# Designs tried in a protein design chat: VHH binders against f4i9g2. Part 32

Target 1, 368 residues: f4i9g2
Amino acid sequence: RSEKSEERRFDQKMSAHGAGIKTSSSAVPFASPKSRFLSKQEKFYPRCTPRLTGPQSRDTPPKRDTGIANEKDWGIDLLNENVNEAGTNEDGSSWFRESGHDLGDNGYRCRWSRMGGRSHDGSSEWTETWWEKSDWTGYKELGVEKSGKNSEGDSWWETWQEVLHQDEWSNLARIERSAQKQAKSGTENAGWYEKWWEKYDAKGWTEKGAHKYGRLNEQSWWEKWGEHYDGRGSVLKWTDKWAETELGTKWGDKWEEKFFSGIGSRQGETWHVSPNSDRWSRTWGEEHFGNGKVHKYGKSTTGESWDIVVDEETYYEAEPHYGWADVVGDSTQLLSIQPRERPPGVYPNLEFGPSPPPEPDLPPDQPQ
Key: E = the ipSAE of ESMFold2; O = the ipSAE of OpenDDE; V2 = 0.75 times the mean of E and O plus 0.25 times the DockQ between their complexes.

## First folded at step 15 (VHH; framework vhh_3k1k_2)

Design t3 (at its last look DockQ between E and O 0.00; V2 from the best seeds 0.00; counts 0 for: pae E 5.0 > 2, grease 25.4 > 24.2, SAP .676 > .668, placed apart)
Fold by ESMFold2, look of step 15:
Structure t3 (fold): chain B 368 residues (1-368), chain A 124 residues (1-124)
Amino acid sequence: as target 1 above (368 residues)
Amino acid sequence: QVQLVESGGALVQPGGSLRLSCAASGFTFSSYAMRWYRQAPGKEREWVAAISSSGGSTSYKDSVKGRFTISRDDARNTVYLQMNSLKPEDTAVYYCAAPYLPWGYDRHTRYDYWGQGTQVTVSS
């Protein structure tokens, strides 16, 4: 009873508006819109300076909450030549770079480049691998993997990929981007990892999401979210984030929305669990009728409730901020991957289609 | 192999004191929070106390606040429960636990490690 001071303070902050209450939890912020454009290059640069010795050190860990980088941000530049080089920098650190390609069935080709470095005493090191893949199904892939450690014992790992493929039945082109990122501290119980994805097709279908986890000493947190646009006006968005302390306190916030043509719903829950398993929660919902009326409702475990209809303009993001045209424009290197030549006489599986009429030739005896 | 071994359980008179120990092995003890639970005859196991991995934060079930103290000694991989002013309702098998929180994005993948328990009996 007297030990419920945080619970009482939290109850006093309940909003009468009926929409969700934002709490000051330790949860990681929802970064979907900002992460889409964090890596976008603002200025055009000439080609980088010539490489005179080993590769530039790439011993920087990934940043969290940055989403999926554009291909240009990696600076992927695969070598046409097979390379196997190593050396030593002025500071005593060593480096290597190598490249090659692998061939396989159905026209498969993977061109790759790998590089890395190591400090003189071996306490820090890094590697980075770039690749492009293709085959005769029209599949293309551009990718990066990097990892490293520093002298403080911090370690990291990251993958990034762009993929082009076509739906077998509809022949719609799809571009998919993904990233996995991880970093751990060498000195404290801290670290994080994230998995991101974005999928697009030529008809406006878009799916995006992330799964995130982190820890800082006594507190851990999780975040999941998703966005889905069907390309015909239907939108689904959701978020589920929560945190937990080592002592057993847990709390979270989740919500979702579904909309089509101004009609839809939102709903959510904010909750808290004590180490003794006592649970408090507050749920809320909105039903939007598309006629200027919104039904707002909710309740809590402390007995709070509301159920009202208000006059309110419905607002929601009906179209993705970043869609097919944007991802095509940002995927030039992926799209430019050259597949292996097919052997003579091999044809794609095409049915007869219309041929455009040829334009008439200039008549052979046309006067001046 | 993770191992937690409780000790120090005994028969004691009401108002008495007792110190339980839990020796841990098979994991990096200083990276884990530790908890004490108890189970009385015919009842479900219940949480009693917790201490953070750093030792800087503690929490207690309301009925034991002010009487029980949880502590840890990372050099000896041991967590303690000092129990003072014992009452008959404190009679139970006491268990220590180390929560296991793997890298993951689902809280349902959590697994706890448990000891075998030590009997505490408070009777006149």
Scores: ipSAE 0.190, ipTM 0.678, lowest interface PAE 5.0, mean pLDDT 78
Fold by OpenDDE, look of step 15:
Structure t3 (fold): chain B 368 residues (1-368), chain A 124 residues (1-124)
Amino acid sequence: as target 1 above (368 residues)
Amino acid sequence: QVQLVESGGALVQPGGSLRLSCAASGFTFSSYAMRWYRQAPGKEREWVAAISSSGGSTSYKDSVKGRFTISRDDARNTVYLQMNSLKPEDTAVYYCAAPYLPWGYDRHTRYDYWGQGTQVTVSS
C-alpha cells in the first residue's frame, strides 16, 4: 500500500509596511537617590578585650574531619618552671595556669602544663593541657588535650598524641600519632566523634586509620577506613561507611583494595535499605593481573550483572603519601624531648623466659 | 622508685631448705609477674622461676622443678622462693626481678628491675 504523503507547499508572501514613529522621548536621567543606607556599622566590639594575663582558647567546637594535627598546630605551651597561677579578669572571667614536672614509675619523666578559663557567669569554660614524657628506653611522648564548653552549651574534647618508641620485636623506631575528637551540641541531639591513628616505622611500614561517628537527631553516620603499607610494596586499603537518615533509610558503601607488585584486587558493595525494608545492593570486584588486563565483575539485586576482562592499566599507591621521612620531619618537638637516664637496677632481660601462660580468662561470672 | 630487696640467703647443707624473700616497692606489685633469677660464679644469670600477677600461674626452670616453689603475698608486696632439696649446683646469688613496663607498652618487656641479690651457698 502506496500511501502518497502530500507535498503541502504553503507559499505565502505577506508584505506589511509598518511606520517609522520617531518618538524622541527625552530619557530624563532619574537621579538615583543615593539612599544613604547608613550601614549601621555594627560596632563589632572586638571581643578582643585584652584579656590581661590569661590564656585564650577556642570558644567553638572543633571542625570535623581535621585528622591529626601537626605539632606546630597544637599550640604547645609547656612552661619551664613550676607554675600555679590564677586570676580574674576585668570582665569577671577567671583563668588558671599550672605546670609540673613528675617522675613516674619506671623512671619516666613527665612535664606538663595546664591552662584554663571560665567566663564570669560560668557559662563557658576551657582547658588546655600539654605534656611531654620520656624514659630511658627512648620512649618519648608529646600530647595535648583541649576541652571546652561554650555559652550555647556545646562541649568538645580533643586530644593529640605523638609517641616515639622502639618496636619490641623489630627494634625499629616507630612513631605513632593519634587523635581523638568529639563534640556535642548543647541545643540539639547532635554530636560527633572521631578517632585517628597513624603508625610509622623506619622501614616504611605504615598504618593509618580513622573511625568517625556522628549524630544529628535521627540521622547518624559512621565512617571507618584504614590503610596498611608493609614497606615492601604490599598495600591494603579499605573503607566502610554507612548512614541512617531521618526518613529511616539506611545506606552503606564499603570497599577494599589489596595490591602487591601490580597485582591485586578491589571489591566493594553499595547498599541501601528503604524505610519499608526493601534492600538494594550492588557488589563489584576487580582482579588486576599485572599484565594490563583487569577482570571486572559485579551484580546487583535488581538483576544487573557483568563479568568482563578489559585492557586497563592498574593504578594504586604502593607507598603512603605521608611516610616515615615526613612524620620524622613533622615530629621535631617530639624528637627534641630529652631521654632519661637508665634507672639504677634496670637491666635488659637476657632470657625471654616463657611468659607465664595467660591466666585463663575466668569465664564471665554467669549472672546468677 | 622501684626497689627490690632480696633476703634469706644463707649457707646450707646439701638437702637443706631455704626460703628467700623479695620485698618490692615503688610499683603496683599486684599488677606484675615476678621472677627469680640466679647467677652462679662465672656463669651467666639464669631464670629460675616466675609467678603471674594473680599468683595463679607459676613456671620453673627444669632443674628446680619439684624442689623450688615461687609464691607471692600481695598484701606484703613480697615474692618468695621456697627452695627444698638444695644441691651444690644451686649455689648462686639469687635475684628478684620485676618487669620494667614503660607506660603504654605491651606486656612483654625487654627490661627488668633487679634487686641486689642474696647469696645462697649449698656446701657440705
Scores: ipSAE 0.071, ipTM 0.497, lowest interface PAE 1.8, mean pLDDT 80
ESMFold2 (binder alone), look of step 15: mean pLDDT 83; pTM 0.840

Design t4 (at its last look DockQ between E and O 0.01; V2 from the best seeds 0.00; counts 0 for: pae E 3.8 > 2, placed apart)
Fold by OpenDDE, look of step 15:
Structure t4 (fold): chain B 368 residues (1-368), chain A 124 residues (1-124)
Amino acid sequence: as target 1 above (368 residues)
Amino acid sequence: QVQLVESGGALVQPGGSLRLSCAASGFTFSSYAMRWYRQAPGKEREWVAAISSSGGSTSYKDSVKGRFTISRDDARNTVYLQMNSLKPEDTAVYYCAAPYKPWGYDRTTSYDYWGQGTQVTVSS
């Protein structure tokens, strides 16, 4: 009686309900930073209104700020890890994010991060790049590059850099800031370019400057200015502006200011050229004697002329309104960059033998 | 990594000749001026010769002028020092040097890369 033990195969249908963890990677829509760039087209109203008013003594020294934003405003996002990511959004737009560390010779290190996006149709794109550089000598660099193109064909590019280095001659620490900005219209013959720079040392030496260019169809303008402070009380300021209107009128304004210890001079020229090539100009000067007297003189092509000594107090900025302490305070991230160790085999040059004369810079024109 | 490897050092008699070589690597050799230094026992390291990046310009220490010739072969990343009419006073460790240039600034850096050196001994 062979009891067939029916082995009930318990088919445990383990219903592997694979809970598809929909990792809703909430693609945080990288809100394309609305390029606030376009809005401040300060309507360069050609204030070509010839202020007919006699050379108004500038009662206050011109204060000029550079267009160089502080590092805190750049949204520096350097990744600590090497990332190489890309994706496509639901709307068909694409994005990428990448980062890396470059090690170079001589203790050079560069940390960089780059991100960007492109619309589904490729009509718009943007890229942002950040970097930190350092070497063993104490050189530090922080930089940002931003660029983009919109669907209208407008393009923009911006770069910002901060550099800390030791001056070779003075052995003083220097901080240099620079910015370049440009935009071009996709539809009009229009664009602008701006270059800004600031240089500081710990002794109060300061250099600031800007070059600005713009074009809008038949209108064009340029502006250059510079400021120099020697840290000892010597100040040089200058401005040179030029514009051409749609009507073909040209005008310009330039001035220079030099002061030391309350003594100095101001000089300037305002001019315009009509479409028929008639030129008008006014030149003026001031000599400040430091004793409360100012010699004012000037002339114009229309027959105006003056030469007078007046009792007037001299006002000028002997120091920059933004100096070493300020830039150091605003350069926290730059300063936080870690230097690399001195590479083996690198030693101070003890004897500057006569370096062979630098080979003459080959004139740029030889086509490579 | 920047490497400078000197070779060619030997024992020679006064009036003899040697050719030193410095093989360079780890940088764009053709872009940099190269220099030779020497250090005699108990003396400070001293500059001997320099050659521009293009090789078009050379400079020499007065004591070696007319006897030593610096040259370069960019295809081989090598700088040479031909030494003729050697004197006992030329006895030293000879070093090849390349300027340290930090990235981003054309700075004449107060720093150099140095090789390990090669011993030149001039003795009767």
Scores: ipSAE 0.058, ipTM 0.596, lowest interface PAE 1.6, mean pLDDT 80
Fold by ESMFold2, look of step 15:
Structure t4 (fold): chain B 368 residues (1-368), chain A 124 residues (1-124)
Amino acid sequence: as target 1 above (368 residues)
Amino acid sequence: QVQLVESGGALVQPGGSLRLSCAASGFTFSSYAMRWYRQAPGKEREWVAAISSSGGSTSYKDSVKGRFTISRDDARNTVYLQMNSLKPEDTAVYYCAAPYKPWGYDRTTSYDYWGQGTQVTVSS
């Protein structure tokens, strides 16, 4: 799950910092405050209530730091019929729902559904669109887009997407997930945006990451991170977090690690920049030799330094805790999308595609 | 079009005072932090002072703390720099700047809007 990868990254960073590196700088605290946007709970209307009509309200805003949802969490349920309906609920709110499908070249089919609601006075609104796409190349896609606003002036927007495709040359299956989430306050200078992705292939290649941005009044912050597993024992993880005030003070913390077969490195930097462009920084590093010895080193712009070799077991996450088998098991709706039936006697029309992507770097050698 | 116009620069004796003004147009002034910079002959441009968009926070270069005061008047779309106890080392062209901060900007893609400057000379 995406939440677990976020916690594991933070755990590793804290563990590395606990090796005796101390900061005595005048740096301000990290400015990524928790957001407390007001939100409406999703309304529930039991099936057996008299006068219940139309879709259930879906005016729930997204929440920060929640990663990419499972397809099951969305409850995507596309109708097999074309629908174009609208009505008014008992409380005076209005609703609509629409559905249809589109056809195109190479077996392209998109089934879609759109729904929405609006309070009786128009102070709140929401919309949500679902789709399934497929074509004869084996491509399949599930998607969601939702947006809304409330009476406080808050607004939000979210997209979610899950894709199955095959590499043109190797026929290797890939599943990719992505999400974008945004919320803005109507009463404060506050808001946030997140972009998440996860990519998996059948050989164990895994890539995950996020780009995040937020603002609360005079402070803005950014977080970027990535994880890459090549499926052959090589792992790269990194993060880059920074913040800024409107007055020009900036600060940040970044680190990375790269490992294969117990051998690798970690390194990082904590930094602070004044409005004068004066920069303080403190760097640290670890070299892991695979023999129980670790070289730990660091320095700062104020003259601090250390350089020691210790006896220490190397720990790192060599394989993702959520990989191909897990994502296949969690993508049953995506995988069950039925492509259009081919007409009898029609043969595929081959297209020469662009050059294949470069092969991932191989590990230097596999242990014998 | 964003436009920043500084005024108020003059020749002043050491120990004297000046008030610089920077009139802004082409953007919602109350939504932007404002900054003052200066550039002495043959030197790099340096930051002097900053004021938040709300006006509730200010910051200053150490060498001017207690002598300079930055303020803003949102009704007039103007930022000020009150300079007291002026010294010969304060001689420079003074510029105002407004940070360009679109929603979701990256620190590597931000850009400040600049005025053309006003000359301050401190000499007997």
Scores: ipSAE 0.330, ipTM 0.762, lowest interface PAE 3.8, mean pLDDT 79
ESMFold2 (binder alone), look of step 15: mean pLDDT 82; pTM 0.826

Design t5 (at its last look DockQ between E and O 0.01; V2 from the best seeds 0.00; counts 0 for: pae O 14.5 > 2, placed apart)
Fold by OpenDDE, look of step 15:
Structure t5 (fold): chain B 368 residues (1-368), chain A 124 residues (1-124)
Amino acid sequence: as target 1 above (368 residues)
Amino acid sequence: QVQLVESGGALVQPGGSLRLSCAASGFTFSSYAMRWYRQAPGKEREWVAAISSSGGSTSYKDSVKGRFTISRDDARNTVYLQMNSLKPEDTAVYYCAAPYHPWGYDRQTRYDYWGQGTQVTVSS
């Protein structure tokens, strides 16, 4: 009685339907709020410019942009001669133009020009200033400042600066670029501020960053980002953005990327808070092992979670898109500044003045 | 959308000359420095030359200095790379690079707006 125990091999083909969570990271294009400042002001504000010889003024606040403008875009107009002129136009507007050449100790030289105008009623005004500086040490500076106010009460201020200097520690040439822009509405509780900086050295070290802030009544937004390249292949990129809508919804997006030699990590968080204070967030991360494998993980407050290793090629920018060669190329005017000869008896102050401590990163104001 | 189209790549003998062109569109060409890169087989992409937005300043990789000349025609939105005295070591795909808007973090944008590149082969 040979009881053939038929071992029913339950081949449970668990069809792992790998639900390919198409993380449609719908990069919601941060539609840069089209600064409503553009549309309305077709009004021909009387150009506070002298008819014949005066500089052209801006009648409107500058637009938000995505970077530091090149030298040519700033319309640098340094006068070669010392000028001190002013006039009144037929319309009653006034203008002035002045320039100077300052010489200082240690081979310091500063050339500057300033122009401006004012409407007949004083309701609008503008000023533009350009300067170039140099000393015997090789320091060079080129800068522009523009400001204005229009009849609507809008005001703006812009500054752009390029600096060439030698790093005290490395003796490497550095070029630093910076820009600050701000505008305020005269009619609305609206304004924006932007700060950009770029730092380059000849070895490929690069730092870039921006802080952007805007407000329009009950709407506000912040944007911060930074990039760092060590010139040796190490890369750090980060972004932190948040906004508050008119409805009281808050949302934010932040991410960080770190890479070196094909190995690195990405991480990010997207969050929103409803007017009712309901919080949603999704966090994600990637670990790149440099071997064609990527560990991907994430979770959300809604219960989503994943933790997988996938075969994926790692792509990152090991070098800045705009680096030393580029900035050198774009800094023709800066580079053309002529240094003064070293004055007799002047020696480089080896006093390594303490680099001003990096302004303490103001801790992100924890939203109370 | 930024588009870059490189052309002019060819097979040339050592000592020969070649002129590459890069037609650019989708951005204010005249406002940005333009760059040439090259990538040899099995090597990383390397910077070759740059020209300022004004065209007034140029920079070159040391290995190409005196041989290569970068120029631009803003009216045509084109940057050029004149390559003289070509060497086998210059064999690469040459790419034109558009200005990087540092702030356009497309999380997905892996690279500078590169064209498809143009193959330059220097061989006897």
Scores: ipSAE 0.000, ipTM 0.216, lowest interface PAE 14.5, mean pLDDT 76
Fold by ESMFold2, look of step 15:
Structure t5 (fold): chain B 368 residues (1-368), chain A 124 residues (1-124)
Amino acid sequence: as target 1 above (368 residues)
Amino acid sequence: QVQLVESGGALVQPGGSLRLSCAASGFTFSSYAMRWYRQAPGKEREWVAAISSSGGSTSYKDSVKGRFTISRDDARNTVYLQMNSLKPEDTAVYYCAAPYHPWGYDRQTRYDYWGQGTQVTVSS
C-alpha cells in the first residue's frame, strides 16, 4: 500500500568512514548487521486501546536495530477513568484492560493503562503498560513497557521512555529518550538486547548512544557507540564493536573522532585473536590541522606501516542531524501533559527531575 | 557451581594413543562449547582444541592437527580428546574448560571455568 520511508542515521555511516576508505586495509567482518534504516511504515501500528470488545493479540517480538521510536509511533492513549475489565474471545483466548492513577508528594501524578492477553492453553501471552507522569517541579514523563511470549517459545521485553526535566546544573530544559529491547528465540540459541539513549537541551547539547548484544548459535557480538555535540561546534564520536565464536576466534573494530572548527583527529584499531591467543592488530590515525593538510599514519603487527601527509579537505558531521528543534516538535504529547491542580494554600517543594537511568552492564534477564 | 573433572592421563610411549575425558556438571552442557588446554612444567598454559556447542565445528592447534580429535557426548555431559601419534613434546597436564557465556554485554566479564587437570607423559 504505502511506500516505506527510511530514516538514515549518519552517525553510524560516519563511524566507518575513516577506518578503511583512505587506505587498502583488510578488516575482519563483524557478524552484526550494519543497517541503520528504520521504515516509517514499520513504526506505524494499529492503536490497541480504543476498542470496547478487548485488545488485539500481540505475538511478534520487536525488531533489532530500530533505534528509539518517536512518541507518535506508540500511539499512547490513556484513559481518564479507572477501568478494570476482562473477557474471553471466541477462540478461548482471554484479555484484560485496567487503568488508574497514583498521587504523591509535590504534585506527583502517574496516570497509567495496562492491558494484556493470553491464549486458551497459555502458550502465548502479552502485556503492555502505558503511563504519563508529572509533578509540580515541571518534570514530565511518558512511558511504555511491553512483554510477551508466543507459542514458538520466543519471548521479548521492551521499554521506552521520554522525559522532560530541568538540568540540575545548567537550569536548561532537557528532553531525554531511552529504550531497552530484548528478544530470545524459543527454538534456537539466539537472541539480542539493545539499550539506546538520546539527550537534548535547548542550547544544542546532544548526547546519543547505544549498547547492543546479539547471539546466533555459535556467534556472539557486541556493539557500543556514542556521540556528543556540545552545541558550540565540538564533536566527539566513538565506536567499539567486537564478536567471537564458540571456538575461540575473536575480532573487533573500534574508532573515535574529535573535531572542532575543522581541526581534530580520528583514530582506530581493527584486531583479530585466534583460538590460541595469537593477536593480529592494525591501528590507524588521522590528524587534521585545519590548513588543508592531513597527517595519516598506521601500523600492524604483521609489519605494515604508513606515515604520510596529504592535501585533503576535512569532512565531519559538525551538527547532529536530529537535534533540539526536532525533538521538541516530535514530543508534543509529552509537552502537553498537564500537572495536577495545586490546592489553595499548598506550597510546592521544588525538586529537580530524575536523571536518566544509567545503562546496565548486564541484560535485565540474567541467570543467577 | 560449575565443575569439570578430567581423567585418562597416563604414561605412554612415543607413537602411542590416549583418550582423555572431561565430565561436566553445574551447567547445561549441550549449550556450551568446550575446550582443551595443556601446560608443560615451566610453560604457559596453551590452547589445544575446541568443539562447538552443537558438535558441528571443531578447531585445533596446528601442532596437534591430524593427531588429536575432540568430541562430545551430551547425554553423558562429557567432552573427549583422542590423542594419537603422541610425541614427547605432548607431555603436559591437560585441562578442559568451558567458557562462562550467559547473556553478557561485556567481554571483560567472560572467563573460562577450568578442571583440575590430568597428567599425560610421553616417554620410554
Scores: ipSAE 0.071, ipTM 0.614, lowest interface PAE 6.5, mean pLDDT 77
ESMFold2 (binder alone), look of step 15: mean pLDDT 83; pTM 0.841

